VH-VL binders against q9nrl2r1430to1533. Designs and how they scored, part 304

Target 1, 104 residues: q9nrl2r1430to1533
Amino acid sequence: GGVHELSAFEQLVVELVRHDDSWPFLKLVSKIQVPDYYDIIKKPIALNIIREKVNKCEYKLASEFIDDIELMFSNCFEYNPRNTSEAKAGTRLQAFFHIQAQKL
Short names: E, the ipSAE of ESMFold2; O, the ipSAE of OpenDDE; V2, 0.75 times the mean of E and O plus 0.25 times the DockQ between their complexes.

## First folded at step 21 (VH-VL)

Design n5h (framework fv_iluzanebart)
Fold by ESMFold2-Fast, scan of step 21:
Structure n5h (fold): chain C 104 residues (1-104), chain A 124 residues (1-124), chain B 107 residues (1-107)
Amino acid sequence: as target 1 above (104 residues)
Amino acid sequence: EVQLVQSGAEVKKPGESLKISCKGSGYTFEDHWIGWVRQMPGKGLEWMGMIYPGDSDTWYSPSFQGQVTISADKSISTAYLQWSSLKASDTAMYFCARETFDYKSGYLEYFDYWGQGTLVTVSS
Amino acid sequence: EIVMTQSPATLSVSPGERATLSCRASQSVSSYLAWFQQKPGQAPRLLIYDASTRATGIPARFSGSGSGTEFTLTISSLQPEDFAVYYCQQYDDWPYTFGQGTKVDIK
């Protein structure tokens, strides 16, 4: 094949996935491990789902993509108290995202 | 398109070790759980376990915990099922399957694509 | 573990007839239930997920219904290619479990 450019959204998702603080966000929270999660969080999402949506060209506007990433962080802060490892990782990854999103 | 290709049939003796493979293509391998399912001759399907290649999170069915090892190498898009010491009762068809998710809900963990199966025969 | 029980074990129907397959869970699995078709010598094929949602490419004659502990797969007008074993599978709790299967034979 030739050389291919990744979409701006795919490039950003790849950077988020590779970040040390991505571990709470790589895949959906397990309803088996966290039984009350889906009673509290009504719109669950994770980086693997967002990447699939990017690959299927589901985002028509940058704002739609940003909204899904922000929903992911909002869910984290709603469910997890501020002093948890999850909330701390989310805080750092969200700051990283805000810097990277300026490129969109 | 999405494909799971499994390694070929194996004929082994009791006590031997074995490692079979499941190679994914046509999708982002690290983003989907890979499950392993056993089907003994003339019998139904049994979940053995599953692995998320992105972080190596691994779940075993209680009946298979300690009996097999599930692993994955995301750099080559391949998942593995391994026995340290085979038994005659391990004679079966082994399938791998890929998890799919709904874009709106995201929390439905159903398995949509299956490998062709690897026949393992263990006899003296 | 959640035990899935399917009935009947074997169903023999004429082409064009309706086939109804049952699946019962030992405890509630909400709607986290899938149906698979397996033809001789082949891997299972997903038919239905989330109890009633038909998978891509699956003919409209296949439909699923139910929630909680009682589920049904209906084939509205059985075709010769529908000769197969059908399995239900819950994914509400780990370990995921299958029913023992219903074999559908065409008369």
Scores: ipSAE 0.767, ipTM 0.898, lowest interface PAE 0.8, mean pLDDT 91

Design n5i (framework fv_iluzanebart; at its last look DockQ between E and O 0.88; V2 from the best seeds 0.84)
Fold by OpenDDE, look of step 22:
Formats: structure tokens, sequence, C-alpha cells
Structure n5i (fold): chain C 104 residues (1-104), chain A 124 residues (1-124), chain B 107 residues (1-107)
């Protein structure tokens, strides 16, 4: 394999994934572990899905990419109470994202 | 193109250790579960377990819990299945498979791509 | 675990004939049911997922139906390359489980 230059979206996703607070967002919530999750969250999304969409060039506008990231956080805050580890991680990661997104 | 390539056939004796591999390519390896399936000679398919390389989250089937170890090295896009002490009854074909998510059609996660299999023969 | 039971164990059909394979789950698996084809010395090949969705590249003669506990794989007109073993598999609950398989051989 060769060295690839990452797009702005690709690079931002890499930074999000590598962040210490990414663990609630790396993959979809398991319906086996959380049986009621998909009864509440109707538009599930995670960083692995967002990265796949980036790789497939499905985001034509930065706003579309940002919307999916915000949806990911919105789902977390909708399902998880404020004092949970997931919600706290989400709060920190979202703050990081907002700073990085200004560069888009 | 998505591919899973497994390590070659193994001939071992009872009591020996073994680690076989499954290398993914053509996709972001750390973003998809990798599962392992056993098929004993002339028999059906059995799920052994699966691992998410991105965080090493690992699930074992109860029948295989404590019998094998599933691991992954995302830096080289490789998943592993290993035994500390082989038994004759471990003689089988072992397949790895990738789990995907159909984000356009619902919450469906299913195994879409498979390795070619690794034959493990354990005999005295 | 959820037990998957396939029938018949062996199905003998002539080329061009319709083949119907059954798969039963010990409890509801909703639509989280896949069908696989396996030929000797080869890995399983995904045919159907979500009970009725044909995988990419799978010929139209393969179709899946059912939900809950009863599922069917239909091969509308059996081709020579279709003689193989077919497995159903649920992915509604862990551990994921396969049926015992149905061998489709030539009459």
Amino acid sequence: as target 1 above (104 residues)
Amino acid sequence: EVQLVQSGAEVKKPGESLKISCKGSGYTFEDHWIGWVRQMPGKGLEWMGMIYPGDSDTWYSPSFQGQVTISADKSISTAYLQWSSLKASDTAMYFCARKTFDYKSGYLEYFDYWGQGTLVTVSS
Amino acid sequence: EIVMTQSPATLSVSPGERATLSCRASQSVSSYLAWFQQKPGQAPRLLIYDASTRATGIPARFSGSGSGTEFTLTISSLQPEDFAVYYCQQYDDWPYTFGQGTKVDIK
C-alpha cells in the first residue's frame, strides 16, 4: 500500500476515533446488550458508519457530515442520562468536535 | 474489493498450541466485527465468537468460552484464533467472516464476506 | 441459545425443478435470518439476509421468505451449480446459531 492524503472529513473522523472519549461511539449499540435502544433511537449512527460514508464519498456537503456527527451525539444524550459515563464522554467529544469542525 | 485471507493449513499434535490468522483488506478493518466459525469434518457450522478490532470487544459462544482466545491487531488488519493446548477433537475447518451494517436499509448487521478457511488437523 | 432446525436433511431434485428448504427457530428471531450456500472445500456464501433480501450478486432464482420462527429458501429453477448444502443462521440473539443444513443433491 501507498501513502494516502486524507480529506478533511477523513482526518476529522480519525481524530474523533482516536480521542479517549470515543468509546461510546465507535460502533453501533448492540440490541442484545441494550434491548430497548432501538425502540428509543430511530436513527442510529456511529463513527464506523460515518467513516464508511466518508470513504464512499456520500457526503457532498460539509453540513451533511456535520449533521451525522451531531446526530450521533444527539442519540447519546437522548438515551443516556446526564450523569452517565457515556453522556459525559459524549459531552467532551462533542466539544472537541466543535473546535475541529471550525476548520472545515 | 473486500477480502479475508486466512493462514495456511496446520498439522499439530495434541497438547500443542496454535494461533491462526485472518487478514482483512479492501475496507477499514477496525470498523467491522470479525467472527470465527468452526466446521468439524462432515459436520455443520458453529459460531465460536467475534471481535471488534476497533476496541477489542470480544464475544464468545458459551461452548467455546475458555476453550479458545480470539484477538485482533488492527495495525495489520488481522484477527486471530488461538488454542493453548490442542485436542484431537479440535480437528476442523475454521472460517473467519466480516460483519457489516446496512445503514441504508435499517439496523441490520450480518456477515457478508468470508475467509477461505483454515484446516487444522490434530493427531498423534 | 436459539435452536435452528432445517428440513429436510436431504433434498433430491432434478435440474430445472423448484427446491423449497425450511428453517425453524425455537423462538422468534424476527427477520434476523440469513441463508448460506456451501460447496465442498469452500467457505459459506451469503445468499439471503434479513430473511428475504438477496445479497449482492445472488441470482434472482434464490428467494427467502418468512419471519418469527418459520423461514423458507426457494430456488425457483435449480441450476447445476446450485447443488450444495444450505444453512440458515439467526443473528437475533447471541450466540448466533446455524441450522444443521440441507443437502440439495441431484435426483
Scores: ipSAE 0.897, ipTM 0.948, lowest interface PAE 0.5, mean pLDDT 95
Fold by ESMFold2, look of step 22:
Structure n5i (fold): chain C 104 residues (1-104), chain A 124 residues (1-124), chain B 107 residues (1-107)
Amino acid sequence: as target 1 above (104 residues)
Amino acid sequence: EVQLVQSGAEVKKPGESLKISCKGSGYTFEDHWIGWVRQMPGKGLEWMGMIYPGDSDTWYSPSFQGQVTISADKSISTAYLQWSSLKASDTAMYFCARKTFDYKSGYLEYFDYWGQGTLVTVSS
Amino acid sequence: EIVMTQSPATLSVSPGERATLSCRASQSVSSYLAWFQQKPGQAPRLLIYDASTRATGIPARFSGSGSGTEFTLTISSLQPEDFAVYYCQQYDDWPYTFGQGTKVDIK
């Protein structure tokens, strides 16, 4: 995209950050607190990094932006068992994202 | 341009309180860790702690735990370092610093931008 | 806490010569090692992160190497503006810690 598309990415990221279930995704997981995380997750990503990439105009296609958001959720489900608070938050935020993404 | 601007030099007496500030601009303030570093006169650098303004996640180095308070107000893009009761040994230069990402080289976060420093002098 | 030890404490070098600074960690820090330059009255300036990656805008004469417990900063041809104190810093484990510094002086 264009200017319209980049503004839409920014608005969507803001909505995701403001959602109650964003807490597992705001920043990268700490290797100090979770030592094995980066042994399992090889392409880490978080909302703060995605917002920086939007701000730097690094997404050329909407599919690239969507792929990073979906990677974020995929990482959550790969690392966290389904009964965890993190996985439950991920499920709810992903559902919200799919609704908002229809507007892209 | 990313900038960190710290509050001005302070001359205080032992027992007084103090809150110094670090204002970030040119980036999304809430998305980056801000840390504080002390440099005593003629000495090296030591990390005091850091805060993630987006969720207020705060980490202290053990020697500073309970000695200072690190906080942030993301609505005005400002981080704070605070003493409830200054000691003469708190005389030092204090720097704030911001983390950045190198997501193109994997998981790499490191402190890259620094404030200009705030000189705090505590004397009778 | 991981102790970072720098050597030498002071290095006297003529302009145009090579300077080699050493940093040793008390335990492995993998490649989570940064180098900073500090001039009197100034904030530290990031030179190198991830042991060997130059930060944006840092001249090519600065290079870093090493991993685990032993690290080196090399300045291939010292310029007048390079006379400063240099600090290594590990960021593998909390608290992050600096070495005590190496002062690079005019010979």
Scores: ipSAE 0.762, ipTM 0.920, lowest interface PAE 1.1, mean pLDDT 93
Fold by ESMFold2-Fast, scan of step 21:
Structure n5i (fold): chain C 104 residues (1-104), chain A 124 residues (1-124), chain B 107 residues (1-107)
Amino acid sequence: as target 1 above (104 residues)
Amino acid sequence: EVQLVQSGAEVKKPGESLKISCKGSGYTFEDHWIGWVRQMPGKGLEWMGMIYPGDSDTWYSPSFQGQVTISADKSISTAYLQWSSLKASDTAMYFCARKTFDYKSGYLEYFDYWGQGTLVTVSS
Amino acid sequence: EIVMTQSPATLSVSPGERATLSCRASQSVSSYLAWFQQKPGQAPRLLIYDASTRATGIPARFSGSGSGTEFTLTISSLQPEDFAVYYCQQYDDWPYTFGQGTKVDIK
């Protein structure tokens, strides 16, 4: 059971990374470029961290993987006003994720 | 095992171009920043810049901006450091280093693994 | 640019003795400080990150402390293989900067 789910998580992360709207999510937000980010966002995460967790077999349930992806989007919408390019990219990528996550 | 392997030693003349490499293995190369550090003979370490191979986001230390070009090719897990015209003052050991993250202790980022170094000698 | 200053420039200690190395930042770097060891002809090796967290595989005799502008690396019982130059490095602000290094010589 576990090996099938891990393959599915890796495939989904690869699809997210390759998506045109992944640019705000590839790596952690720079505190140097965005000094107040870590004052507001207390549980930072990005696709590179999620991929590392998948590769190290740290997700025991599909719900744990989905929770980390949703946390990533939640952080985006909490920090970024709705009309920003980051929030718009997040909205489109989240919709794509929900369609792909139906396969899990 | 995570490993960074750098290209071999170079002996060049002033005015020549040079491109040295740093190849990563044992991890997802595109997900980690690669930094470049210079060490002049008998001196300490100097940060030159870094690149994120996943999106080619590149940062230069002010003293190296315009002096070198940092690039990466994620398809072959390799980062590069390039000079268009070498100077005698470029004689140094050049190291690459990988930035990793500790997500279990609050998402700390730091440089862990280093390449073995590439010695560049520029003399007439 | 944040300037990192290390002291002393050279430290001579006998095997088994405690070595204490200091690193000062020109402005606060919080806990975003790492310590590296470099032996002649070798690449730097990470010892400590986040001021006090020991990197994987690093012996317990190495410990880091401090926050803000003042940091210390302690080697509790110096071994012959600890002969090296030690560098502190801040990664709080860009550009990342190293101290000038402290050379540890065995008496």
Scores: ipSAE 0.815, ipTM 0.923, lowest interface PAE 0.7, mean pLDDT 93
ESMFold2 (binder alone), look of step 22: mean pLDDT 92; pTM 0.939
ESMFold2, look of step 23: ipSAE 0.749; ipTM 0.914
ESMFold2 (binder alone), look of step 23: mean pLDDT 92; pTM 0.938
OpenDDE, look of step 23: ipSAE 0.897; ipTM 0.950

Design n5j (framework fv_iluzanebart)
Fold by ESMFold2-Fast, scan of step 21:
Structure n5j (fold): chain C 104 residues (1-104), chain A 124 residues (1-124), chain B 107 residues (1-107)
Amino acid sequence: as target 1 above (104 residues)
Amino acid sequence: EVQLVQSGAEVKKPGESLKISCKGSGYTFEDHWIGWVRQMPGKGLEWMGMIYPGDSDTWYSPSFQGQVTISADKSISTAYLQWSSLKASDTAMYFCARHTFDYKSGYLEYFDYWGQGTLVTVSS
Amino acid sequence: EIVMTQSPATLSVSPGERATLSCRASQSVSSYLAWFQQKPGQAPRLLIYDASTRATGIPARFSGSGSGTEFTLTISSLQPEDFAVYYCQQYDDWPYTFGQGTKVDIK
């Protein structure tokens, strides 16, 4: 990457956070509310972690940033049955991401 | 530079209400839990509860549930701890602290930065 | 709730000597344990997280070890600024709990 690429990551993650369907992805799933989540999902991630990595310049390539976003959606679909509100929000937010990621 | 700045010392009478604040700066406030910790005079640290400002998800220690209200306003990067009716036993130093994550492992969060503390004295 | 027990309550050590502080959890907290230093009139300061990872800016003389229920904080060569109260804290389960503290005092 470069300065332009880092600015694009910042803008994209802000747009994801502001999206109505971001609610399952804002922060890590609560172990208290969902005790079996971490037995099933071995690489947990959320938008707040991704945004911190962007702000700390931890992504060296656009592919690394995209991989973390896709991991987040993959975890959602692995844990949540297809007809849940979480899975439906994930499907819509992932579609939004794919449109926005064309700018990257 | 990450900072948490708390409101000034308070002197109150039993039965009065109080709301103290913790303002974050130098980071994305909505992306980190803010916890509240009580330290009674001469005693150790007690975790009271926490709030995620991004969605207002709030958790209380069982011993503090119903005793206090934790809230936040992400538009001004400020978290609050509130009592509807103070007791003499609420006399203590109150700290806010940021929960953060190790972005390399991301599993569970720990306290990293702390506010300077707000001394609350409740006496008749 | 998970009860955290620290020992000893007070540890008297001379400057330049090694200090070893213990923290025990009533049930496993895996490696989700932090150590904090508190000096009189000050807020706590993070030293160690994930049982053994030193926080940014913390001197190499501070080290943490352990997993499960038994944890240790070691200060390899005590400096005058290290005389303080030290707290362990688990963040594996709700509610988060602290130990009662170990005061490191000058001998």
Scores: ipSAE 0.599, ipTM 0.864, lowest interface PAE 1.5, mean pLDDT 90

Design n5k (framework fv_iluzanebart; at its last fold request DockQ between E and O 0.93; V2 from the best seeds 0.88)
Fold by ESMFold2-Fast, scan of step 21:
Structure n5k (fold): chain C 104 residues (1-104), chain A 124 residues (1-124), chain B 107 residues (1-107)
Amino acid sequence: as target 1 above (104 residues)
Amino acid sequence: EVQLVQSGAEVKKPGESLKISCKGSGYTFEDHWIGWVRQMPGKGLEWMGMIYPGDSDTWYSPSFQGQVTISADKSISTAYLQWSSLKASDTAMYFCARRTFDYKSGYLEYFDYWGQGTLVTVSS
Amino acid sequence: EIVMTQSPATLSVSPGERATLSCRASQSVSSYLAWFQQKPGQAPRLLIYDASTRATGIPARFSGSGSGTEFTLTISSLQPEDFAVYYCQQYDDWPYTFGQGTKVDIK
């Protein structure tokens, strides 16, 4: 696979994963480390799941892809108080996403 | 297709170092945990630990903490299990396994694909 | 550490017969329970996850049930290729733990 085969969704997910503020979003939150997370968050998601969906061509519309990214940020802000490092990383990464999503 | 291919069988003496490998292909390696499982001759399966190659987050089972080192190099899609000084009691089959996710049925995580195993024999 | 106990240690069944394997956890693991099949000389193969969800490509004769501390794997009509050792594994808490295995022999 060369660059010609990369989708816009794949390129954007790669950019999100490489961003310094992606660390809270790379993989699902561990229920063992964060026992109450899944009591509060009913639709968990992370960048590794979104990338898998992109690779399996499961997004038929840009809006479906955007909805999953926004769900990820919404979960972050629902669980984490605004002054946490997670919420601050989420705020910066979401702003970066909104700029990049203009290409979709 | 998803594949995990492990390095070949090893015959070692007590006190020697060893590093065995598990190479993933057919998926995005950095996005899936890789677990290591030991099976001593004629015995059952034991979890040793696991690593997330994307950020190197590593978990060890208490029985294996300090006994082995788990690492990964995402640039070559390979996870490693290593001993600084082997013991005869390390004689076993070692399996690697990929943890995947079911995001359609409630975001469950479970181990799906396994490597073929690496037989390690440690004897004088 | 959650201890998984399987019974019986060995089960001998005739082809076409139903086989039922039991797995007990020392404390509740909810539905975070998987079943694996291991044939001689081979790596384990995932059969069931989330206590009752059949993995992709696994024949319909394999089914799992249970929750909490009591789980069963049922093979409705045993085939010759089903000779194997079967392991249950909890993934509710770390460390993940396996049962000791049930060996299924064909009479």
Scores: ipSAE 0.783, ipTM 0.912, lowest interface PAE 0.9, mean pLDDT 92
Fold by ESMFold2, fold request of step 24:
Structure n5k (fold): chain C 104 residues (1-104), chain A 124 residues (1-124), chain B 107 residues (1-107)
Amino acid sequence: as target 1 above (104 residues)
Amino acid sequence: EVQLVQSGAEVKKPGESLKISCKGSGYTFEDHWIGWVRQMPGKGLEWMGMIYPGDSDTWYSPSFQGQVTISADKSISTAYLQWSSLKASDTAMYFCARRTFDYKSGYLEYFDYWGQGTLVTVSS
Amino acid sequence: EIVMTQSPATLSVSPGERATLSCRASQSVSSYLAWFQQKPGQAPRLLIYDASTRATGIPARFSGSGSGTEFTLTISSLQPEDFAVYYCQQYDDWPYTFGQGTKVDIK
């Protein structure tokens, strides 16, 4: 169920936020600092939004939660060349996520 | 349920230091920008700066850069506005405000909740 | 920085009548425009964001319109609790800036 599944989502988000490589994903990319970001990325998402959705019980299935996390990484790789600090952080955090997601 | 509670009114003399606070509750404090707005007596509103408590990313309006320090302690859900040496021109009402996001209609960000204000009076 | 200019400075309106408030930006802010209400001794209250979207709990008599450089707040049937100062604010570019305010006063 509902209570244990929501607790698992909460804990996984906490683990992701605590990871050293979470820095590109904590909040939405600033259109002021990165003016062309929203011309390229049409479904923006970040860990703070995902945590808000968990807190409001908006994920009904684990797959919906996983899809948002994977969208977050997909956006990172779509916008950032692979040699950037952002893309490298995304690769490492995604690997960590796959390990933790086995618990779901 | 979301609340921003600011510290009480202050009466100070020029040259004194001051740190006022804004405590957030009813939401995940570290996930939302907190901004500070000044309103001088009988005047309008002006942004001073904002901080993201999750990573301490801090932005200042140019006219306030170097004039104040904005900080946060996410472990106690509190943001701060601080002067090292107050001037009479710092006499004003100071508001904190939370920035949120609307992920249901386009991932918009805007300031939705405001603290009650802290009146700072600096006079001899 | 982006200058927001509100007009009129003061608007005298009878209860039950329509109030129309204008806000002009010195450059395009797209739809990144909010309207706030402030009563004496109170914090600002968010009315409208994204130029035309009412914030939660805001009565339908408040409506916002416009994009780019010109924006309007309309109060369709003024109630006694609506006499206040109204501010527009752009959040397209930093620093975010407010207009100087329009005081809506009882006539």
Scores: ipSAE 0.817, ipTM 0.923, lowest interface PAE 0.8, mean pLDDT 93
Fold by OpenDDE, fold request of step 24:
Structure n5k (fold): chain C 104 residues (1-104), chain A 124 residues (1-124), chain B 107 residues (1-107)
Amino acid sequence: as target 1 above (104 residues)
Amino acid sequence: EVQLVQSGAEVKKPGESLKISCKGSGYTFEDHWIGWVRQMPGKGLEWMGMIYPGDSDTWYSPSFQGQVTISADKSISTAYLQWSSLKASDTAMYFCARRTFDYKSGYLEYFDYWGQGTLVTVSS
Amino acid sequence: EIVMTQSPATLSVSPGERATLSCRASQSVSSYLAWFQQKPGQAPRLLIYDASTRATGIPARFSGSGSGTEFTLTISSLQPEDFAVYYCQQYDDWPYTFGQGTKVDIK
């Protein structure tokens, strides 16, 4: 709890960002590049935003942090078909996250 | 405190190369776009391009595509703007700026902090 | 590119008076519109984003309004430190573009 949880969140985000499969998740999808994205995804989120929230101590519970991460993956799978590179990367990164999250 | 500190004024001759820098601090550098803006003497502001240090995704304004190179080194929280061969017409003030995100209000992305500017003077 | 047009080019206002600056976009930019203030020898300072949201630390006398193609920056009571050039900027489409600026000077 408290400071220890914050540190754990920080570390986990760092690990997610540094993961090879983080590329679809580093930043918000550009509406310029993907014009229909925000018509489909109503709660956009990315690792940079999640890290910002961590830095600002906006996660009071681990469940809140986990929810945002899961939302990030959910958005990916909602928008991207299973056979896309994004979805495949998301699948792998999510698996990694689930393993790391057990340490929280 | 978020700060962008740019490298000092440059006096160059046409044909010379130049690389100016913008160092960010007080925030997670790799998580925010850095943009470059040109302001010619007595003129308005022009977006040149922007880069996301986290993955080096880089966008150029059409007018500046192929004219300059934008890069970043996230390990030292620094973005760069460079010319391979300066022209007299490159004489201007150059600003870097950070793009932030307002995830509390519809996930808006906008430029909030600016460097102090780097004056580049190119003359023979 | 989206062309941003500001008017007037120069606005002469007395201290304490209201200043109204206009910005027009060649096509809709929704609310992706920012206003910047720039004083001589200084970097632009963000005043307003999302067309109507004041940036942190910006005095309440600054307000932005509008959506789509027509935008307005209002300074309710001009202070001495407000004499400067003001730029609008759209960030709805790339490349991002600025208006040509409105100079607010003392009447």
Scores: ipSAE 0.912, ipTM 0.955, lowest interface PAE 0.4, mean pLDDT 96
ESMFold2, look of step 23: ipSAE 0.762; ipTM 0.916
ESMFold2 (binder alone), look of step 23: mean pLDDT 91; pTM 0.926
OpenDDE, look of step 23: ipSAE 0.894; ipTM 0.949
ESMFold2, fold request of step 24: ipSAE 0.787, 0.715; ipTM 0.917, 0.907
ESMFold2 (binder alone), fold request of step 24: mean pLDDT 92, 92, 92; pTM 0.933, 0.934, 0.933
OpenDDE, fold request of step 24: ipSAE 0.910, 0.911; ipTM 0.954, 0.955

Design n5l (framework fv_iluzanebart)
Fold by ESMFold2-Fast, scan of step 21:
Structure n5l (fold): chain C 104 residues (1-104), chain A 124 residues (1-124), chain B 107 residues (1-107)
Amino acid sequence: as target 1 above (104 residues)
Amino acid sequence: EVQLVQSGAEVKKPGESLKISCKGSGYTFEDHWIGWVRQMPGKGLEWMGMIYPGDSDTWYSPSFQGQVTISADKSISTAYLQWSSLKASDTAMYFCARQTFDYRSGYLEYFDYWGQGTLVTVSS
Amino acid sequence: EIVMTQSPATLSVSPGERATLSCRASQSVSSYLAWFQQKPGQAPRLLIYDASTRATGIPARFSGSGSGTEFTLTISSLQPEDFAVYYCQQYDDWPYTFGQGTKVDIK
């Protein structure tokens, strides 16, 4: 767990954030706007939290980083019905992530 | 080191426009909400609104909706609070504050770092 | 909007004394309650968040308790640097609202 691993995770997070379909994932879902979200989703996460964890060297293995990204997508698909703009954005961003993660 | 640095004190006349700033450093600016708080002379603190610089999502307290504009320029890590036409009642200290999150719990968000404040005096 | 009411308005205490400050919400805010300290001419400083969690660097003499509508900040042994105004703030619902403050003065 060196500087190169941290740089790779940060670069991938930057690419995800820049993606047009990142909008549902940039920050935590607001409990004020979506009151039942935290009743359903027990392990909430978002790209800003993942980036913070990368910056604080919280990921010891690439699999831990990948697990957090996959949790983010899993939460999206669990909460949002399939035909919502959130679920559609999640599907496209997840496909993009799978391609980019092969560079890790 | 996380730091929020606000622009200097302003002395203005009623009807003038004003834009004050809050510059963040030592963290990823686009990843944290920036809030604005008013404190009138000898009074307590009032939430005015907040902005998420990463997507420009902006929330205003009802008392300040239409009275001020909150904006941010993430390329220079700076948030702004703006008046189109100042009133004497806008005389106050204005603070910016940065939200943080407890990523161990995932959903606890609170404001941890504060700027030093910008004193705005509006008098004829 | 949720109204936060603090009591007392002013609390006069001696150094080494225990201070207890109250904060009441007009409706439940669960544990989404923060306490801030403000000294004259300074910005507010976060002391407690999530009703009882001490912020980084905050001395152990500061403790928070409560949930729902009734909250307390306790300073177990007041130090000279603790004389300040203390604000509670709810972040359960928008707009976020502060109490009016309790001023802790030296006797």
Scores: ipSAE 0.796, ipTM 0.916, lowest interface PAE 0.7, mean pLDDT 92

